# Designs tried in a protein design chat: VHH binders against Protein SPO16 homolog (SPO16). Part 18

Target 1, 180 residues: Protein SPO16 homolog (SPO16), of Homo sapiens (Human) (q5vvc0)
Amino acid sequence: MAESGKEKIKWTTTIIISSSLKSYEVATALENRSHKVRYSDSVENGSIIFSLSGVAFLLMDTKECLLSTEEIFLAKIEKFINIHQNSFLVLSAALHGPEEWKLMFRIQQRFLGCNLRILPVHNTVNAINLMCTIAKTTSKPYIDSICYRMITAKAYIIEQSPVWKTLQKIKLNSDSVNPN
Key: E = the ipSAE of ESMFold2; O = the ipSAE of OpenDDE; V2 = 0.75 times the mean of E and O plus 0.25 times the DockQ between their complexes.

## First folded at step 11 (VHH)

Design r2 (from q1 with S54R; framework vhh_8k46_1; at its last look DockQ between E and O 0.55; V2 from the best seeds 0.68)
Fold by OpenDDE, look of step 11:
Structure r2 (fold): chain B 180 residues (1-180), chain A 125 residues (1-125)
Amino acid sequence: as target 1 above (180 residues)
Amino acid sequence: AVQLQASGGGFVQPGGSLRLSCAASGFTFSSYAMGWFRQAPGKEREFVSAISGRGGSTYYADSVKGRFTISRDNSKNTVYLQMNSLRAEDTATYYCAKDTYPQSYTRYESDYDYWGQGTQVTVSS
């Protein structure tokens, strides 16, 4: 039985990236995954936006944050989350030691109750994988597909249930007895 | 109606320079990125350069990086392509194009909706 290799239709989308990230590998990496990349000067520096999914990511380097005044990077985060309803802060660090965790904790505390989720990442590949996964799972077609599959699975389970089979048998027998 | 008029093409020797201009009308010029594309004989159209609506950011193909400079004057609704250190490989018909989407720019030809008439650039000894 030749497993008809269902060519997994590769999920592709259009991504808006801040012009500030143009020199970064993240844009090229996304393109290599067959996504379309557009750049914008009107979005917050460090922003990556999956427009079709409605998900926005803010890339920040932990080391840069630690070297800056807390007020500066917090203000940037605040501005970002005020614009984007579904927001993720992608914090990059080679190593997440006590200082990095402390920073994350501070940021999380500052934006407690807001729609901000922090994603610690170690490298560009990790960041891209997470972003794409999140964007894919939040995309409408994907959600619809999952919902459809769940409904279909539920229906299948019901149809295969002994109770359903019995009911069908009863109905068939009842219809056979009263042909009039 | 959107109109794009490109000019400035011509003959130049290798190592020479040309400046292309594209005058735009019929839309809010500063809201849209503008791009330059080129097509050599027997080849597909390729991206050359793009500039954001406000002119703050530019994008170049690797083949022209460091040699070409895209700029715009929003007061004149004109985009420019300064081409320096021209090579034989730069011989092509150059096209000015308007980006379809506001406030962003890209290299993808499919994302440009209006195109000007081509201007021929010939680099030969």
Scores: ipSAE 0.860, ipTM 0.955, lowest interface PAE 0.4, mean pLDDT 90
Fold by ESMFold2, look of step 11:
Structure r2 (fold): chain B 180 residues (1-180), chain A 125 residues (1-125)
Amino acid sequence: as target 1 above (180 residues)
Amino acid sequence: AVQLQASGGGFVQPGGSLRLSCAASGFTFSSYAMGWFRQAPGKEREFVSAISGRGGSTYYADSVKGRFTISRDNSKNTVYLQMNSLRAEDTATYYCAKDTYPQSYTRYESDYDYWGQGTQVTVSS
């Protein structure tokens, strides 16, 4: 038990995780950090979505990518970025050597100009810390109130399909509106 | 209005089996996950199992995994809980509940907006 951390106000949020990750360490660890984890069959396998922050992460193992056909993992990434406006690829490997670097470069070249950011990680803890830090820095307490009002009253007017895209739009606008 | 009617409870010996049913109406059943929860006398209500709206994924509490099976028949708007290898510790009132949000599922009781009246399960020698 961490004595210094348990008395602080902890940031918590709702996380949507693909059912494909339900038995994985990353899902259990996010639950253990007091975040409210929901699972979905309707999102791409390997997805972790912070809906209130408007960011989405696709988790991929580098060894599996290197052993699979390039067409398959690139098609999966393409599908993911076509759905999620703020997309991150979490690329895990114990060591990022020349083969892993070449893979990362190939993905960067293929998706040049797309809204995709690549996050190389070494383990589950590293991945969780990075994802949560990114999601926290894009989240604001005031935006939660504005997002609720927009969803219940006005978000349906806008030509934005998924709810998290609407939340992302409100976040961008609220950066200039939120100063009271 | 949303209505959930749970049934199938009863008295059974340890090691026995029961099948609970929950008939649902008043919402698009296949769009929402359904959950089973239970509450023993003097204890908090606890999560038992959940099933996704299309039935593709299931979620079980550790205490029932391998013994209980959740299923659904979307043509009959009904969710089921097959309970095998019952133990005295399984004695409780069992509640079915509707997930608040479509196209996802959860173990968290606070994310369920409609609840059935419950059905009693008693396991004793």
Scores: ipSAE 0.595, ipTM 0.843, lowest interface PAE 1.2, mean pLDDT 82
ESMFold2 (binder alone), look of step 11: mean pLDDT 80; pTM 0.805

Design r3 (framework vhh_4orz_3; at its last look DockQ between E and O 0.82; V2 from the best seeds 0.00; counts 0 for: pae E 2.1 > 2)
Fold by ESMFold2, look of step 11:
Structure r3 (fold): chain B 180 residues (1-180), chain A 124 residues (1-124)
Amino acid sequence: as target 1 above (180 residues)
Amino acid sequence: EVQLVESGGGLVQAGGSLRLFCAASGFTFSSYAMAWLRQAPGKRREWVALISSGGSTDYADSVKDRFTISRDNAKNTVSLQMNSLKPEDTAIYFCAKDTYPQSYTRYESDYDYWGQGTQVTVSS
């Protein structure tokens, strides 16, 4: 759908970034998007955490993973999953060829039953757009069942006219609040 | 009650050095990042340097390679060694505490406690 118009509200949030990423393009670009960026020495190297959205991203260079011991990068991912309830692995490579896809599928198999999703990306812009879209989507409180009831009485919180009418319909038939 | 007390300011000639100190009390000092900010006459306050709870440091471009921030968790102090001082460094220097433990930022709005400041004047 075309995203055109002069009156959209700019979404901003707080992002915690591992100090290991401080000099990297991804960190600079997130700072430039008006988000409140904080750095931490206490999080896993390569972590980007959207604390208010409840999602966390682990950035890994696919080339370095392919040159590394598999046991080492799998242990890093496992530690990350144990800390963050909604975890994403961002696999960065300029080109995802056969070896990169083989790596991705091996990681998928290892963590099949876990709250880990894998995002292959080609560049910094690709990674940032994906991470911010996911974090923005999970931060909308009008989907929460209690917040939904409070918000539907106040049209000013959900100012989009078709959204307001759609939410009123969902409340009349909603038996599907499932946290997964 | 959180208190931050700066000292070590003064008048110095261009090219000279000063060392600022900040004595902290009323909180678990080792858990928080600490920063120095400065305000020149007629200008907005600007960030100068920070040191994280884990010892990571960051500096504004204008002071990089001339200023060094350090901390002593045993004495609850932060210091700023300022070398090769320029007239542009003339300002009131403030010590500040990060609001949140175990992370750090250069954003002034995320610092919840401030000292009274110490004047640094660099003459030509």
Scores: ipSAE 0.414, ipTM 0.752, lowest interface PAE 2.1, mean pLDDT 81
Fold by OpenDDE, look of step 11:
Structure r3 (fold): chain B 180 residues (1-180), chain A 124 residues (1-124)
Amino acid sequence: as target 1 above (180 residues)
Amino acid sequence: EVQLVESGGGLVQAGGSLRLFCAASGFTFSSYAMAWLRQAPGKRREWVALISSGGSTDYADSVKDRFTISRDNAKNTVSLQMNSLKPEDTAIYFCAKDTYPQSYTRYESDYDYWGQGTQVTVSS
C-alpha cells in the first residue's frame, strides 16, 4: 500500500509586522516558514497581525515591562486591544518566576472583561508556533474545512443509523401504499 | 490615473554620483510605500530600495551604504541619491508604487504602476 505521501500542504498566509520588529528573529523566522511578510509603520510597536485570520499579537518582553512604568506598558496594551478585536499579548521571558507571573496577573486583572488573552512564551520558536497555530485555527478556510468535516461526519452517522434506515424503509412502504 | 515619471538618469564615471527623481500622481502618495527597482541589460529586474509611508527605508545589499532613498510627501516625489557608482549599477531605474497602503515589502510582485524608467550608465 503505497502511502501516498499526501504532501502536507504547508499553510501559508500574509502577515503584517511592525517595523519595530524588522530586525528581530521573529520576523525572519516567519519569513523562513514561507509566510508572506509585510511591514508597517502605522501599527503599534511589537505588533504581528495575521490579517486573513483576523488575529493580532502584541509582543512584549517581560523584563522590559518590569523596568518600565506600569502606566506606559498598560497604555500600550490598551491602545492595542482597542484597535484589534481579536488580540493576544505575547509575553516573553526566559523563565517565568514569581515576578513574571505577578506581572501577568496584574495585566490580566487590569484588563479583566476585555478581549485580551495573554500568551506566555519562553523563546521565539515558541512564540511563532503559538501564533501560527492560533492564526491557522482561526482562519476562515480552516474553520470551514472543520465545519464541513463535522457536517459530513454527522450526515454519515445519521445515514448509517439503524433508526434512519428504518425510517427510510417506512417511508418507502408508505409511498408504495398510497400511489395517489 | 496613477502616473510615475522618473528623471535624473544619465552618464556618469565610476565613483561618481547621481540623483534620481520620481514624480507621482493619481493616488494618495503619502499612504503608500515607494520603491526603486533596476534592470540591467540581459538581467532580471531587481529591487534596489524602498521607503515606507512612514519613512522607514530598506536597501538591497548591493547598494547599501551607497544609495539613499527619500521622499517628499508635499511634492509627491521620491528620490534616490546614488553615490560611489559602479559599472555594475548600469541599468534602467524604475520607480514603483506599493500595491497596498500603510505597509511595505521588498518583493517585486507587490509593486504596481511602474514608470517608464530612467537610464543610468556608469562608465569605467
Scores: ipSAE 0.802, ipTM 0.920, lowest interface PAE 0.5, mean pLDDT 89
ESMFold2 (binder alone), look of step 11: mean pLDDT 82; pTM 0.828

Design r4 (from q1 with R107Y; framework vhh_8k46_1; at its last look DockQ between E and O 0.44; V2 from the best seeds 0.61)
Fold by ESMFold2, look of step 11:
Structure r4 (fold): chain B 180 residues (1-180), chain A 125 residues (1-125)
Amino acid sequence: as target 1 above (180 residues)
Amino acid sequence: AVQLQASGGGFVQPGGSLRLSCAASGFTFSSYAMGWFRQAPGKEREFVSAISGSGGSTYYADSVKGRFTISRDNSKNTVYLQMNSLRAEDTATYYCAKDTYPQSYTYYESDYDYWGQGTQVTVSS
């Protein structure tokens, strides 16, 4: 019954997806849920950003990580978490066996104390359900048009623009909330 | 003040080609995606094509894929639409528009905040 009521209040949002994922299953599936999908060349390959929720997801395939050098994928993750305050690593494998768990543990250990959460998933549907659930529970209902633009722009800010972050702190120090 | 001026429209026979231009000013051009939209008589405005601020990524409506090519010259603050293999169904007023948000691109009309006056394209035999 409560789920039926939630369905009547249908939540939709804008999602920024790396151009590297254009025309992939994940983009089509998000649009099928009535979300707006925007693309960006300036975000890390494999990124899916729920800009209005303030959360970001990095999609990585476990098998391909195991075939890659550790330093390469760890550097990619580090860059991602330095840009995004609420970061999630979506680690995909059909079956999470001993090697996949070892990889996950190494990543957890490497980023101990960082705001990175690791989400093991089995397929695209599982990943989409988790990402949308997390983004919905962390979303703010409404922000004025200026705050909307600044929050969306922050999702695309390059690391070497500290002035932008300072100005954003000054301009967004007030609460911008509409009741859900 | 943001200004967008589209030009290059005209009359052409089916199978012909036209190149539209959109000169932009009043904003940091290379930071924003640009889009082309069109409106035929009696129809709602529809998306045609978009190009990222860097020019590295493009998006096309299914109806124009393979026939139209969007490009930009950031040194001249200009977006182009090369229109080949034109059909009667391409007859419309073509508008260029600026994406509201920097460093991303979209095909959703509601995410474009500034619009040019349009240029007429007529494809008729």
Scores: ipSAE 0.488, ipTM 0.794, lowest interface PAE 1.5, mean pLDDT 81
Fold by OpenDDE, look of step 11:
Structure r4 (fold): chain B 180 residues (1-180), chain A 125 residues (1-125)
Amino acid sequence: as target 1 above (180 residues)
Amino acid sequence: AVQLQASGGGFVQPGGSLRLSCAASGFTFSSYAMGWFRQAPGKEREFVSAISGSGGSTYYADSVKGRFTISRDNSKNTVYLQMNSLRAEDTATYYCAKDTYPQSYTYYESDYDYWGQGTQVTVSS
């Protein structure tokens, strides 16, 4: 049985990254995954946008947030979510202790009812994995593929159903009886 | 029609300096990133530098980092490449190019849609 090596078509996309993240490893990491990276001065600092998926991520460091005035980072988040309908806050911390959790809770409370989802991450690799997973699953081709597979599976199940087979037999018999 | 006209190439000794200019017309200059590429004889075209539409951000190839400076004057629709500490390996035909997509910039050659005429830079003793 020749394992037809279905060449897993590697999902690739174009990603827009804030120029503020140019020195960060995030861009390189994304490129290593065969994504195209473009930079922009017109997007919010810390932004990573999967334009084809319609998903945007705001990278923030927990330590920086804790050292900043609350009003400053909240205003930044607010601006970001007002621009992007599908928005995620990627909150980076080496460890998520009580202070980090408290911060996340405060942010979540502040934006309760808004389209903000917080993604706590520990490192760049974790962040990239999550972002790519979310972007891939929200991409139109992927959704369409899933839908197609579901429809096909449903059809297969129906065709294999004893009820369907019985109905087919009945139809065949009825067509044989009406030779007019 | 989009037009790009590059100038400023010439002969220079190792360690010398040149300044390239590229005048642009036919599009909203400040909305698009501009890039410089170069092609040496027998080699593939390679990315040298890019600058965002606003001029606020720049990108350099590792081979030219610290030696070359890209800048732009949006009032003159011109992009510049200041080349310092030139080396023999910098000998190439230099091309200015317009980024295809507005409000972003990259180093991918495929993302540039209009190219100027090349200007020759020769670094020789």
Scores: ipSAE 0.854, ipTM 0.950, lowest interface PAE 0.4, mean pLDDT 91
ESMFold2 (binder alone), look of step 11: mean pLDDT 79; pTM 0.788

Design r5 (from q1 with G56Y; framework vhh_8k46_1; at its last look DockQ between E and O 0.44; V2 from the best seeds 0.64)
Fold by OpenDDE, look of step 11:
Structure r5 (fold): chain B 180 residues (1-180), chain A 125 residues (1-125)
Amino acid sequence: as target 1 above (180 residues)
Amino acid sequence: AVQLQASGGGFVQPGGSLRLSCAASGFTFSSYAMGWFRQAPGKEREFVSAISGSGYSTYYADSVKGRFTISRDNSKNTVYLQMNSLRAEDTATYYCAKDTYPQSYTRYESDYDYWGQGTQVTVSS
């Protein structure tokens, strides 16, 4: 039985990356994964936007946040989430200890009820994997596929339902009685 | 109509310098990135450099990095390519191109919608 090597069609998309990230490993890594990368001076520093998926990521270093005034990085986050409807904050840290968790908690509390989701990451590979997974799952084709599967599944369940079978029988009987 | 007019090509010895210019018209120049591409005989067109609409950010192919400098003057609707330390492998027809999408820039040829006439650069001893 020849395992038909279903060539896993590699998912590729167009990504807009802030010019501030151009020299960073994350940009190169995304290009190396065969994504089409565009850069922009008009997006927030640290931004990665999957335009087709409608998801935006703001990359921030936890150490940098801890060394800065809270007002500065909060203002940056606020600006970002006001622009993007589907927003993720990617917080990078080699280790997430008590201080890092405290920071995440403070940020989450500050933006409670907003469209912000925080993604703690440990390295670039982790960040890329998460971003790509999120973007892929939120892409239209993927959603459509899921929706189709759900509809099909529902239809199947309904068709297999004893109630449906009964209704079909009733209908068949009713059509047989009125040959006119 | 969008028009791009490239100039500044010529003959130069190895190690020499040239400056290419591309005058643009027919669109909001500062809103779009501009790029330079080149095509050598028998080779495919390749990306050389791009500059953002604002001129703040630049992008270079690895082959020209440190030798070429892209710049723009938005008041003159002109993009420039300063080429230093020219090599024989830089011999090609150079093309100026307009990015299709505003407020972003890239290296992908497919994302450029208008192209100027090529200007020949020949590096020969």
Scores: ipSAE 0.859, ipTM 0.955, lowest interface PAE 0.4, mean pLDDT 90
Fold by ESMFold2, look of step 11:
Structure r5 (fold): chain B 180 residues (1-180), chain A 125 residues (1-125)
Amino acid sequence: as target 1 above (180 residues)
Amino acid sequence: AVQLQASGGGFVQPGGSLRLSCAASGFTFSSYAMGWFRQAPGKEREFVSAISGSGYSTYYADSVKGRFTISRDNSKNTVYLQMNSLRAEDTATYYCAKDTYPQSYTRYESDYDYWGQGTQVTVSS
């Protein structure tokens, strides 16, 4: 290891954060690292994407999931994994009681065999450290560039959804391809 | 190929208003965020505001928040900066710039690849 003979070069990367997380603690903390942080309207709410590493994280609050319809949060997760090759679900839970463990089991069962990893966390610092560690260990510039282009293309299709929906109503015979 | 033409600068008294325009060509305008930056004499260029390609999200420097409004008209390939309650410290050359990457936006100058020639704004009695 060359570490003993030289000062370490700090790892830097590009991070794409959903606009929904702008001004939140997680986004502020990531901005304070030497990375190039960018925001996007075009990625799923709660997304944090390490474009050079080819990994994407969806942040969800366990309490909000428990108060929501199961179909809604499962559909959100399904959409996310269909867009991103290497998907992680970051589940925040304050107490990690029986209801949170049951929710995590239900999600694991629903997405068995899918490329989804579930990461339970207690706080924002743990979430940031975990995401950055995973992204650093999986960093591959070639794969990241391909994933970034795919993410932006899919996001463009989603941003056009009102237009696509209108055209479907008017034409009844649309040649547009379903996203994802 | 990519061209950005900024206009609308001028002289104005403190408390006055100006509207800057930036006409864009040579790229798919609605796919890219646009930004405004400014440089006062003897100072480094600084971020003023950015707007996402769709126009849904905006981003402002603290020094202009509440006084300046960025907007865009994707049918005219034009981005605007409405500047109200102008102060002497707003005196600068204002530059519009195109974000390097599609479908995202940022405050960081290094992520903008094309720049207009600038338009002068002078706030003085």
Scores: ipSAE 0.556, ipTM 0.811, lowest interface PAE 1.2, mean pLDDT 81
ESMFold2 (binder alone), look of step 11: mean pLDDT 82; pTM 0.812

## First folded at step 13 (VHH; framework vhh_8k46_1)

Design s1 (from r1 with Q103R; at its last fold request DockQ between E and O 0.65; V2 from the best seeds 0.73)
Fold by ESMFold2, look of step 14:
Formats: C-alpha cells, sequence, structure tokens
Structure s1 (fold): chain B 180 residues (1-180), chain A 125 residues (1-125)
C-alpha cells in the first residue's frame, strides 16, 4: 500500500524559541512538523513565539514554580505579558493535584484583567498540539477565531473537575494559617 | 556593501584539525548570527553550525557535534570554525553566511542573506 504522487497541503509557520529550550523535545517536535524554528537569546527563557500568528507562549514547569519564590515567577510572567499582547502561560505538570491547581488559581488571581490565558498541560505532546492548534486557528479568518475561543475554553474546563475545587478550598484555609 | 571572506581551508589527513575564519564588514556584526554551511560536489548545501550575535549561544548539526566548535570575536568582526577529528565525509567547500534577522539564529539556509565565497576543506590520506 502506497500513497502515490499527490501533493499534501500542510500548515507551516515560523516559530521563535528561546535558546533555553534548544535541544529539548518541544523544539525537535516542532521541527518534525516542518515548521521553521528560529532560536533567540533575546526572549524570556521558556518562550515559544508564533510570530506570524501573533501569539506567544511561556512554558513553565509547575514543580519548578513550587520550588521557587512566588515573586520570581510572577515577575517573569508579568514581564512576558507586557511584551506580548496575546500571551499564554503553558503550565506543565505530570499530575495537576491540589498544589498545582492552587498555584494556577493564584496566578489567575494575580493577573485578572490582563491579557493572559493559562493552559494546564501534562506533557510535551499535549503542549505542542495545543499551541499549534491555537496558533493555526488565530491566523485564519474570523469564523476560525470563534473556534479558537472555544478551544481555549474547552482546554481550561476539561482539566478542572469540581472535586479539585473542594480540595483547593481546604488548602486555601491551610495557607491562611501559615502565610509563609 | 556586506562582505564575507572565508579562509583557512586546506588539505588534512583524517583525524587532523583545521580552523576556518570569516572576516565580515558592511553591517553591525554583533547584532547578527553567523553560520557555517558546506557543500560537497554533487550534493546539496547543508548546515554545519551557527552562533548568536553576542556569541552566547551555538547550534550544531548532529554530524559535527563534539568535533567542531564555532566562535566569534566581535572586536575583530570575525567568526571561526575549529574543526577537529576530521573525516573524509567532512570534505567540502565551507561557506560562512550572515543571518537575515537580528537577535535570533537558525539552521535554515533560506534565512541567510549574504554568503562568503567559500574555502575548500579536503580530508584524505
Amino acid sequence: as target 1 above (180 residues)
Amino acid sequence: AVQLQASGGGFVQPGGSLRLSCAASGFTFSSYAMGWFRQAPGKEREFVSAISGSGRSTYYADSVKGRFTISRDNSKNTVYLQMNSLRAEDTATYYCAKDTYPRSYTRYESDYDYWGQGTQVTVSS
């Protein structure tokens, strides 16, 4: 069985990736999809920018954020959203448990009213598929922009079940007793 | 006008070393990444290495990783390629090139707008 002779139509674009992500699986996978990948020392560590689509993604590992002081990662996010009008935070964790959801809600509270969207992901493939779908949809006519809004809302809602809201409420009460 | 002059090629035995230089003029050298590409007779030109404008970041083709080192001296407007442990398959004309866009770097030859004349590297016994 052979697919003979036909031309295939595929969406490809130019992606600017922070040097901090060079040699990582995410960069290799984007090149494997025939996208033109450029690297930069001049963008925030963890940045993936779809320059032709006008969207930018900041990749952050939840475990590393929990090991860091809150001021450090919030300042990094703030700098990123001040540079990029259509900003996404890609927050990765193998499992999004109570501490990971508490972190995500704290970030959302801090940046309410800002043009920041948070995308919880579980792995590199999940992140790449979501970023590429958003970037592809954003670069299309208005009807596809409505689809982009739905994709973004669905990704957020699916990753947050009501049971985690209950556990998060318990953790917020615990943090109020120990504010450090 | 932008000028790129590559030099330092020659004949070397397998396992030997050569150091290529590329002198640049006509643009703000430190703002642009520089690349090395090579072309063997009858083959397509292929990426070898790139270095960011500041020199802080480097990029290597898998076939040369661990054997070749790209560097630059922004005070002399010069980029270098140190080639160690040379093999017959490294025989080619080596070209230096200027990245079209400032403050980023790439492996893709279509993003390089100015090219040197090239210098021949021959690895044979």
Scores: ipSAE 0.657, ipTM 0.866, lowest interface PAE 1.0, mean pLDDT 83
Fold by OpenDDE, fold request of step 15:
Structure s1 (fold): chain B 180 residues (1-180), chain A 125 residues (1-125)
Amino acid sequence: as target 1 above (180 residues)
Amino acid sequence: AVQLQASGGGFVQPGGSLRLSCAASGFTFSSYAMGWFRQAPGKEREFVSAISGSGRSTYYADSVKGRFTISRDNSKNTVYLQMNSLRAEDTATYYCAKDTYPRSYTRYESDYDYWGQGTQVTVSS
């Protein structure tokens, strides 16, 4: 039985990265994963946009945020979420202690009701994996696949339902009774 | 129609310098990144450098980093490649290219839609 090595078709997508991140490990890592990476001067600094999925990520360092005035980084976040409907804030910290959590809560509170989700990450690899996972799952083909599976599963459940079988039996009986 | 005219190629000794120019027309120049590619005999075309539409950001191949400088003058619709410390390995036909997509830049050849005529650069002792 030749294990047909299903060459795991490596998911590839187009990614727009802020020029500000070009020298950072995240950019290099994304390029090395065979994604089509483009850079832009017109997007928010620290942003990574998965163009096909429409998902946008804003990368911020927690330490930098803590050293900055709240007004500055909140304004940046606000600007970002106003542009991107599906937005994630990627907060990087080596450790998530009380101060980091407090910051996260403050941000979450400030943008309560907005389409902003916060992703705490510990390193670049973690960030990339999360971003790619989110982007992949929000991609149209993937969504379509999920939808198809859901529909198929529902159909299967209905078909296997005792109620459905009973109804079919009743219908068959009714059709058999009206031979005219 | 989009037109790209490259010039400035020539013969130079190792360690020498050369400046390439590419004049562009037929599109909103400042909206698109411009790139330089090169092709040596018997080799595939390779990325050399790119510059964003605004000119604020640049991209270099590792092989030319620190030696080549890409710049642009949007008022003249021209992109430049200053090549310093030229090596024999830099011998190639150099091509100027327009990025397909506005407001972004990349190293991928497939994302460039218009190409200028090649200009030959020969580095030899």
Scores: ipSAE 0.876, ipTM 0.960, lowest interface PAE 0.4, mean pLDDT 90
ESMFold2, look of step 13: ipSAE 0.647; ipTM 0.864
ESMFold2 (binder alone), look of step 13: mean pLDDT 82; pTM 0.819
OpenDDE, look of step 13: ipSAE 0.872; ipTM 0.958
ESMFold2 (binder alone), look of step 14: mean pLDDT 82; pTM 0.828
OpenDDE, look of step 14: ipSAE 0.870; ipTM 0.958
ESMFold2, fold request of step 15: ipSAE 0.639, 0.652, 0.625; ipTM 0.859, 0.869, 0.852
ESMFold2 (binder alone), fold request of step 15: mean pLDDT 83, 83, 82; pTM 0.826, 0.829, 0.820
OpenDDE, fold request of step 15: ipSAE 0.874, 0.875; ipTM 0.960, 0.960

